VHH binders against Diaminopimelate decarboxylase (lysA). Designs and how they scored, part 7

Target 1, 379 residues: Diaminopimelate decarboxylase (lysA), of Deinococcus radiodurans (q9rtk2)
Amino acid sequence: MSLSRHALQDAAQRFGTPLYLYDAEELDAALWRVQRAFGDARIFYAMKANPNLNLLRRYAAAGVGFECVSLGELLRAEAAGAGGERMILNGPAKSDAEYAAAARLGATIVVDREEEVVLLPPGSRVLVRVNPAMTVSTHEHLATGTARSKFGLTPEQVPGTLAELRDAGHEVLGLHMHIGSAIEQAEDFTAAFARVTELRAHIGGLSVLNVGGGWSLNADLEGIAYEAHEAARVFGAELWVEPGRYLVASAGWLLTRVVGTKRTGRNFCLVDAGMTEFLRPMLYGASHPLYPMWDALATEVWDVAGPACESGDLIARGVPLPTPQRGHLLLIGEAGAYGASMSSTYLSRPRPAEVLWTGHDWQLLRRRETPQDIWAAEV

## First folded at step 22 (VHH)

Design Y5 (from X3 with Y103L)
Fold by ESMFold2, fold request of step 26:
Structure Y5 (fold): chain B 379 residues (1-379), chain A 121 residues (1-121)
Amino acid sequence: as target 1 above (379 residues)
Amino acid sequence: QVQLVESGGGMVQPGGSLRLSCAASGFTFSKYRMSWVRRAPGKGPEWVSDISYRGKSTYYADSVKGRFTISRDNAKNTLYLQMNSLKPEDTALYYCAKDTWELPNWGYDYWGQGTQVTVSS
């Protein structure tokens, strides 16, 4: 844990709870690990993991590009100062407004389906997304790279689609792939890379091979980078990568305060954050590290529950905690990705503030919403 | 076995300087946040400063900001506290402490024996 307990107590006093916190040192360290492992590869941050404009500006200043999946994400990349050469527009169902924005900005468009050949703006820069595992299945826990995924073309569709894109006058840079999520070892990529490199005989060389991201927090980046560079070498291509969660997850936390306890056959530690602030435990059954910021003589088993009137609003079930009391601070770790970005205003709960530890003080990144912010667009 | 050994204390006049060292062994020093904590005569422990495991982030108690500098040398497994512009209220036994976030030993799981700093005219 990189943050000082004293700095966290200061943050709770200054900004209130629930509060998202990020550590600049950890953000920089994660980027450095990717840069070291992947060498001269271009890095595009998949901003869906955490799109806060202040974080994007830090990445843009470091020369990192952005992978965008909506008009709003393209406009965030523009606002962060990225040039079009550092922008990628992806997605299976792009709108006309998204195509127009990508053309205006000079972004690279990832073609996900054959129909896009006739939908693209004239003279677009393109990659074609291939799903190398479009067979029965290659990994039960991967959601995006399976044969039944809605993303990308089959390897068999790729040569024809590339030819049609060239005939339509587009600048065809190469291929895009994304194997899945929680990828840890280089061998998890082996079959996918082998399937994609078999296309060399049918499509020739490429300018770009974009291998996506989806790396676990414990990933063997050096092994993965070696395999990715070897795949790019088969095509004579420049390697592009798209880390999202890896860059930000371990650099962020959610700070909560115990509102009370109750003992009704089970012990409940009730906190001021739940499903509206942090959806991952409810949506995915995800377990996140918990750091009670108090001491007590007794340690008991507790369920940590959020404030919503929903039976599924649990942060954690059956965890050992020193006896909590109202006012105690509880810190939830590995919350830098898909935490704030997936927060909602369900139950008319305002979204929390977000702060960054610069190494010596807290910088406000997002003010806490007021209730009025929630209904400001209602007429 | 974890050991923390403080040194560098002594007597100085107000306005003087001292440099405290803490030699660490028995654990992977570069993995852990480290702190300085002091105990004045007849008083309880007071946190002074802490430093991140890479040494890039530091935080200080208000009473010492601008006068004390925490640092670490991970190659030598050593924690430091440079103490400048010392005041009589800085008189205390200074401890090096290993930070932990692991249950059940919240806070500091290992402490040194302390090194005495006395500031008097």
Scores: ipSAE 0.383, ipTM 0.791, lowest interface PAE 4.2, mean pLDDT 90
Fold by ESMFold2, fold request of step 26:
Structure Y5 (fold): chain B 379 residues (1-379), chain A 121 residues (1-121)
Amino acid sequence: as target 1 above (379 residues)
Amino acid sequence: QVQLVESGGGMVQPGGSLRLSCAASGFTFSKYRMSWVRRAPGKGPEWVSDISYRGKSTYYADSVKGRFTISRDNAKNTLYLQMNSLKPEDTALYYCAKDTWELPNWGYDYWGQGTQVTVSS
C-alpha cells in the first residue's frame, strides 16, 4: 500500500467521502509489470475497467492504446489523444454509430459474428474474434445458454469469415481471443492456444494475434506472456494484449466514513458507500481488502453495510474490525477497476469525487456530482 | 527480530543542517512504508514525514515542508531524513518507524530508541 495514512486523512478533509483515490506510483508499477512481461507486445487498455478521462490521458501519453466497447468509449479514446491504430472497437452488438465512428477514426474493428461482414464500413481494419472453447458439434446447443456462447465465432467459422472479409475489401489483420476473467496461470491458456493455433493450417499466417486480457491480480504474467508469444509465433504475428482490471485495480481505493453501528443479532458497521458507489461486492460477491483507519481496545466480527434500503447492500460480511464509531474512516482496497466505472445514481445518489496522488499532493480527476447533475438531462 | 537504529542527531545552531539515518533489519525493508516521528520536550509524538516502499512518494507535515527531505536506500536497508534550515521548534527525539496496515493496528508496529536533535544558540 503506497498511500500515506496522513495523505488519506487530508483527502477526506479536502474532498469529503465517499471518495475514489488512485496512486500514480501504483498505476505506473502495474503498467511496467505488463511491459516487462510482454516485451514487444502492443498494449490496449480495456477502458471499461476505469474510463476516467484523466487516467486515459496518462495511458495515451505512455503510448498505450485502448479497447473500446461503445461509442462513448471510442470518443473518450479520441479525447485522450489516441490515434486510430491505437483504438480497438469490440462488442457483439455494435451500432451503426459505432461502425461510423470507428471508420472515421481508423480504429480496428473486432468482428464478433458472421453478419458483421456486410455491416462493416468499406475498407475497415479488422480482427476476427474466435472462441476456442466453442466446437461445432451436438454440444453447440448447451453452449448457447451461457455467456461463453455470446462472444466470437467458432474455430470452424473462422476460415470462411476471413475469406469473406478479404473478398469484401477489408484489411484483415488477424484474430482476437479472450478466454475469460480471473486467469492466474499459463496452463489456463494452453488448450485455448492449441485450439486457435490449429487454424494455421487453414488460414495461414496473420499480422496480429490479440489474446485479450482478463488476468487476475496475482497472475503468472511471465508464464502467460511466454504462452501468448508462442501462439503468435505460430502465425508469424505481432502480439496484442488487452489488460483492464490488472492495470488499475490495485492502484485504486474507495475511502468511506462510518455513519453508525447496529447490533441486531449481527454487528453492522454502516458506511457512506455501498452498491451505488461500488457494485462489485453485491453483484459478483467480490471480496476486497479493508483498512480501518482507527484503533480500539476490542476487535469483533462485523458486516460492513452501505446506505441503500437493499438487503444485498453489503461491502463485506463477517470481517474482524476494531470497534467502529461514527466518523471513523474505512478504506476499501482493489477498487481501481469496475468501481467508479460501475457506479450509478440509483436512489438519486451523486457519484463520488475521484482524486489522484501524484507522489506529493492530490490532483482532482472528477468533481463530486451535485443532485442537479443527476437530472440535468430530464426535460 | 525487527530492529530500527537511528543515528545522526546532535546539537546544531538555528539555520543549520543535520542528516538522520535509520538502519533497518529483521524484515523486508523494501516492502514497507517508513516514517519519521518526533517527540518534542513535554509533547506527544508528532508525525514528521513518510515515504512509500519504492521511495517515489513522500509526504510531509506542514511544519517541515520545504526544509526536510525524506529518502531511502532499499539496497542498504536505510531510511534518511535531511533536515535543513533547522529551528528551535525542531528540537526533539526523532524516531524511525515501520508502518503497518495489519488489523487492528493503524500506525507503527516498530520504532527505535530515537536520536536527539537539539537546535539552540
Scores: ipSAE 0.367, ipTM 0.783, lowest interface PAE 4.4, mean pLDDT 89
Fold by OpenDDE, look of step 22:
Structure Y5 (fold): chain B 379 residues (1-379), chain A 121 residues (1-121)
Amino acid sequence: as target 1 above (379 residues)
Amino acid sequence: QVQLVESGGGMVQPGGSLRLSCAASGFTFSKYRMSWVRRAPGKGPEWVSDISYRGKSTYYADSVKGRFTISRDNAKNTLYLQMNSLKPEDTALYYCAKDTWELPNWGYDYWGQGTQVTVSS
């Protein structure tokens, strides 16, 4: 971690809490690790992890493309200066507006189902998403490569769909696969790549193999890259990757303030951030590192609870912390992905500000919303 | 074992300059933030400056901003503090400190023996 306590305290003072913080040095480091491991592979940032325009501009400047899964994300990518081959449109249920925008921008479209063959704009650049129908070691809601998943074509459907796309006059580049998020086992990738490469005998060579992302923060990138390159080689294809969480998760934190404590059936450390700011703990049962920015003589077991009138609004359960007091700062790690992006205005709570540590100062990336921002569109 | 050895201290006149060094060993230097902390006679420890593990981020106490520059050479496992425009109130024992990994933004787990800086006419 490059951030100092003093810098964090300054941020809290200047911008208040809850507050999302990003570290430019950590962002750069993560991207560098991916670049080093994957070499000449083309990198597309899965911006659903964090679509902040300032972050997107940084990636665009670094030559990174964007995987977009909505019209809003396509337009964000455009606003960040991307276009053409630097954009991918993905999704299981694309709208007419999304197809139109993709055509206008020249984005590569990932075909997710057979029905899309007749829905594509004329002369589209396309990939076909393959569902390898595999079980992966991740949360059920994060698994996208299982047989029950709503994503992608079966291997049996792929050859016919590729042929229909070519007959319809589309530029068929190759295949796409994405088996899940926060995958912990490298073997899941190995097996998935093996399944996809079996298609070589049926469909021949390809121009592109997009192996998606889903890498854990501790993933063996070099190992995954090796396997991915080997798979691409089987097809004679260029390798594309779509990291999201890996690029931004460790480079972001959520800074929250202790509002108070409660000692009843359990010890509760009450903070000003909850499910509306950071949904992952409640939704996925995710565990995030906590950094108490205070000392105490005693360490006890605490539940860290948010302000929502929901029993499930817990950031953490049963964690050892120095005895907290009102006003203390708590730093939540690995919050750069699916933190701000999944924040809501539930309970009419404004979204937090977002700031970037540039190396010597804080840059505002997003102002804190006002309550009036929330109902601005209401009649 | 972790070792931090400071050097470069001495006596200088007001307005003078010194360059402190800290030689680190026993840990992967490039993975940790490092700090300078000083202790003046009769006073408690005062944080002076810190630098990120890659040296891309630096932060300074208000009392030394514009005068002190922290830097590091990860290839040499060395931390530096360039001190310019020194004042008598800068007189202190200067320590090199390693940030903790588990709580990198809060505490230090290792300190050097310190090097004495004396600013006097």
Scores: ipSAE 0.629, ipTM 0.868, lowest interface PAE 0.9, mean pLDDT 93

Design Y5 (from X3 with Y103L)
Fold by ESMFold2, fold request of step 26:
Structure Y5 (fold): chain B 379 residues (1-379), chain A 121 residues (1-121)
Amino acid sequence: as target 1 above (379 residues)
Amino acid sequence: QVQLVESGGGMVQPGGSLRLSCAASGFTFSKYRMSWVRRAPGKGPEWVSDISYRGKSTYYADSVKGRFTISRDNAKNTLYLQMNSLKPEDTALYYCAKDTWELPNWGYDYWGQGTQVTVSS
């Protein structure tokens, strides 16, 4: 990890815990790796990973655009200073307010289903999302509920939909695709790109090919970028990409303090952060690095549990830790994505503060909520 | 084997300057955060400063902030501490330390033998 142990101790004292922390050096490094690998491709940050306005302003100042999936995310992009050409509105079930905002802002709209042809504002800039039907499995006809069918059009629907969009007077830029999450290897894209580039014979060239994101933290960016550029070349298209988690996950942490321990058949390390601050372990079964900030040998296995009276409020299960004590600090890594953005006020718990290490000092990005903030909208 | 060798200490009048160096070997220097730690006579270790693996992020103890500058040269595997406006309370044995967050060795997993800095009139 890139943060000073002593700076972290200072942050806990100054801002309290639980506390979201980000490192500007790591944010900059992640963006640089994407820019270096993808060259002149346009980068749209998928802000659902972490929509904090201060982070968005940093990306906007660097010329990065935004992929938005709600009215609120469009308005965040506007507040961060992005022009409409740097905004994408995506989603399978767009509201009238979202269409109207996209039109006002000049954002590019990703068409997810054929019905949208008649729902779009006049003269919209559009991409059509294609789902290449990537699962080559003999059991695909039995796979109800796994639901990759929710997003995008089939390749067979694409030529007709493009034609209808042009006939309706829209500016059809090209295609959008997004093959999954946690993609590491260039080969994971090969079949998807082959399926999409077969459309060249039916639809001709395009202005834009947007290949989405979904890259793992260990992704072979150079290999993926090569494959993506080759796919764009088939259409004569400009390449667009939509990293989210990759840009922010490793640049953010959640700092928590041990409240106490209990030994009741299992060893519990009870901390002041849980499901209301950091949902990923509970929702996705995600495993995150843990960094105890006290020196000792790990001689026992512990469950790290949050403060909620919920049986599932577990940050981690069965992890080796040096014996924790009340007041000890514990740092949860890879928390820069889908951490704060998925926090809640369940149990009327206020959301934590968020701070950025600038390289020399801490900058406050979000003040800690008060209890009154939680019910401010109740009448 | 990991080795950290400090040098550049000595005796200096109050208000003077010294530059400490730490030669690192036996590991990939550019992958690790590095720290300076000092031990005054009769006292325990006191953290002085640290620097990120790329050298772009630095942090200082309040007692040295504005007077000391940490830097690194990853091409030469060397860590530096420029010490200006030295005070008698800066008198200590100064250590270079390698920081790690890998299990099971949290904290500083390797230390040098130290270089003595003495500030007196």
Scores: ipSAE 0.256, ipTM 0.725, lowest interface PAE 5.4, mean pLDDT 89
Fold by OpenDDE, fold request of step 26:
Structure Y5 (fold): chain B 379 residues (1-379), chain A 121 residues (1-121)
Amino acid sequence: as target 1 above (379 residues)
Amino acid sequence: QVQLVESGGGMVQPGGSLRLSCAASGFTFSKYRMSWVRRAPGKGPEWVSDISYRGKSTYYADSVKGRFTISRDNAKNTLYLQMNSLKPEDTALYYCAKDTWELPNWGYDYWGQGTQVTVSS
C-alpha cells in the first residue's frame, strides 16, 4: 500500500528486472501487528521465510530473535548480532556442525526426536517439539503437525524424553509445536493446544511454550494469541512464537518485465521471472496477486510464463490481463516470503537483486548476481 | 460517498510558496495511499507526489523533488502539499487522488475537483 507505480518504475530503471522489493513500512506494520496481538510473548523470526542479512539486522534491532533451521541460518543470525536466548536451532535432522554452532552461540535447541538426547552438546538449553498428530486443512508440504509428518515427538514420547534430557544434565525449558502453515482461524489451534496441554498432568509446569508460527496473512492473530496464551498459562510458561511468512510476505514484491507474448494453444504473457526466481507457484500451486503496471484497450486471458525451459514454469494460469507488450512491468505480490529465499541458479540464472523501500528511497540489500558468481566455487 | 475537496490554491510569484490541502470523507482515509496530480493547460495529467497510508513513505516526481513536500494527518482526514520555490511551469490545476486498497495502482478511484495554482510574475 505504501508503494506507487512511480517508485516501482524507478526501481526497475535503477536495478533492472527481475527484482525483489521490500517495503520497510509494511515490514514494520506486520511486526507491530504481531507485537500488539501477542503482547509479552517472545518473537523469533523464522528466517527461512527470508534470510536477507539486512532484514535480519532490522529485526535484531527491534528485539526480535531468530529461529534457525540450518548452520547457515545460525551464522546469519550471529552476523546480525543475535545469540543466546535470542537464537533457536530447529530441524528434524541436525548436523554435528549445527549442534556445535548452537553450543558456541548458546542457542536454544529444539529436540525433534528421542535419539537427540545423546547427540546434544553438554548442558544444552532445549525445547522438545511435540507433534500433536492433527489433520489440518493445508497443502501436504505445509502440514507439519500430522501423524505422518517427519517432525516432532509423539505426545507419548514426550514425558520420557523430557526425563532423559534432565537426567543428562540439559536445561529443559519446555515444549515446541508447529501445526502447519497458512492457518487462518484460532480454532485451528484449539485441538493442537488441547492435545499439548494434556501433557501437563504428566510433565508438570514448564518455563517455555513455543507455539511456532504458520499464520496465514489474514490470520486472526488476536484469537490465536488468546489460545496460545491460555495454553502457556496451563503450564505456567512464557509464550514464544515463530512467525516467518506473516512478517515478510505482504511486505515483499517481485517485479518482473514482459519479454513478449505468444498466441498458440493458449495466450502466454512471457516474463523475465520464473521458477528460478519465484518457486511457490510451481511447487505449492500458490496463487499470488498480479498487478499489471500497464493499461490496454483490451483485456484477455493469459498464462504468465517464465523463461525456463520447463513446462511447469508458470507464475499463473488463465488470468485476465490487459494486453501485454514487451517492456511492460508486472508486479507480483506477497512475494516477501519464500521468494528470494527459494530462488535458485538453475539454468545458470543469476539470483535477482533485492531492494528496500526506506520510505524515501531504494536501498540495495542484495546485488544482482553475475553469471560468474554462480560458478565461482567450481574448480 | 467518497469526497475529496482541495483548497489552498492561488496566484503567486515565481519563488513563492503555497500549501494545498485536501479534505477527505466517505472512506477510511488512513487505509489508503494518496496522491497529488496536476494538469497544466494544454497538457495531460501529471503525477506530482504520493504518500503511503500511514504517511511514512513519500515519493515525488523529479520535476518537484526538493521543492514540494507531501504529508497527511490521518486524524483530520487531510492530505497536504507544501509547495516551495514555485516556478511558472508549476501552473496547473492540482487534484487530490485516492488510491485503491492494497494496489500500487496505475489509476485512482476518486479525484477532487482540483484547486488552481498559478505561478506568474
Scores: ipSAE 0.651, ipTM 0.867, lowest interface PAE 0.9, mean pLDDT 93
Fold by OpenDDE, fold request of step 26:
Structure Y5 (fold): chain B 379 residues (1-379), chain A 121 residues (1-121)
Amino acid sequence: as target 1 above (379 residues)
Amino acid sequence: QVQLVESGGGMVQPGGSLRLSCAASGFTFSKYRMSWVRRAPGKGPEWVSDISYRGKSTYYADSVKGRFTISRDNAKNTLYLQMNSLKPEDTALYYCAKDTWELPNWGYDYWGQGTQVTVSS
């Protein structure tokens, strides 16, 4: 653990709970690992993992680009100082506003379907997303590269689409692929790359091969990088990568406070964070490391439950914890990705504050919402 | 076997300085946050400072802020505590400790034998 327990206690006191915390040192370390592994590859942060503007500014300053999947994300990237070749617009259902913004900002646009050929702004820089139709070892909702997914063109559609894009006067840079998120098996990438490189015989060389992200936290980056570079080499292309979760997940935590306990059919450790703050456990069945910031004489098995009036609002089930008491702090790990970004105002619950450990102090990145913030736009 | 060995303690006048060292062995030093903890006579342990595994993050107790500096050399498996502007209240046995977040041990899983720091006129 990179964070100081004492610093965490200070954060809880200063900012309250639930609280998202990020560690600058861990953010830098993750980025460094990617840079080291992939060498000269261009890195685009998949913003959807965590779009906090302060984090974006950090990445921008480090020369990292942004993959954006919405108008809001494009504008965030712009606000962070990015533009042009540092920005990618991706998405299966782009709006006119998104196309317009991409054109204004000079963003590279990822073509996700054939009919986009006639929707693109004139003279766009484009990548064509290929769905390799692979079965990957991840949650169904995270499998973006399967035949049934709503993402990308089939390999059979790619040659014709590339030709049409060129004929239409667009700058065709190359191909994009993304097989999923939190991929557990490295060989899934190998297979996907192999499938994509088969297109070489049909489409020729490319300027860019964007292999997306989807790396698990324990992924063999060097191995993936090697395969990715080899794939790029087949096309004579520059390699682009789009890490998201990998960059931010381990660098972020959710700090929650024990509200109480109950012993009924099961032992419940009730905390002030739930599905509205941290959705991944409920939505994906995700397991996250838990760090109780207390000690007790006894350790028992507990369900960690949030405050929502939803039966599924469980952060964890059947976990060993020292006997919790009201007021104790519980730290949830690997919460830097798809935590805050997926937080909601369900049940009129305000989104939590976000803070960054700079190495010597906490920096507020997001103020805690008030309940009134939630309905501010309501008439 | 994990070992932490403190050194550098001694007796100094108020306003003086000392530099403590802690030699670590038996574990991958560079992977763990380290702390200094002190115990004054008749008092319980008091956390003084901690430093991240890479040495880029430091945190201090209010009582020592601005006076003490924690650092580490991972190549030498050594933790340091530079103590300036020492006060009589700083008199204590100073321990280096290995931080842990793993159950069942929360906080510190290993301590050194300590080095005595005495500040007196």
Scores: ipSAE 0.754, ipTM 0.904, lowest interface PAE 0.7, mean pLDDT 94

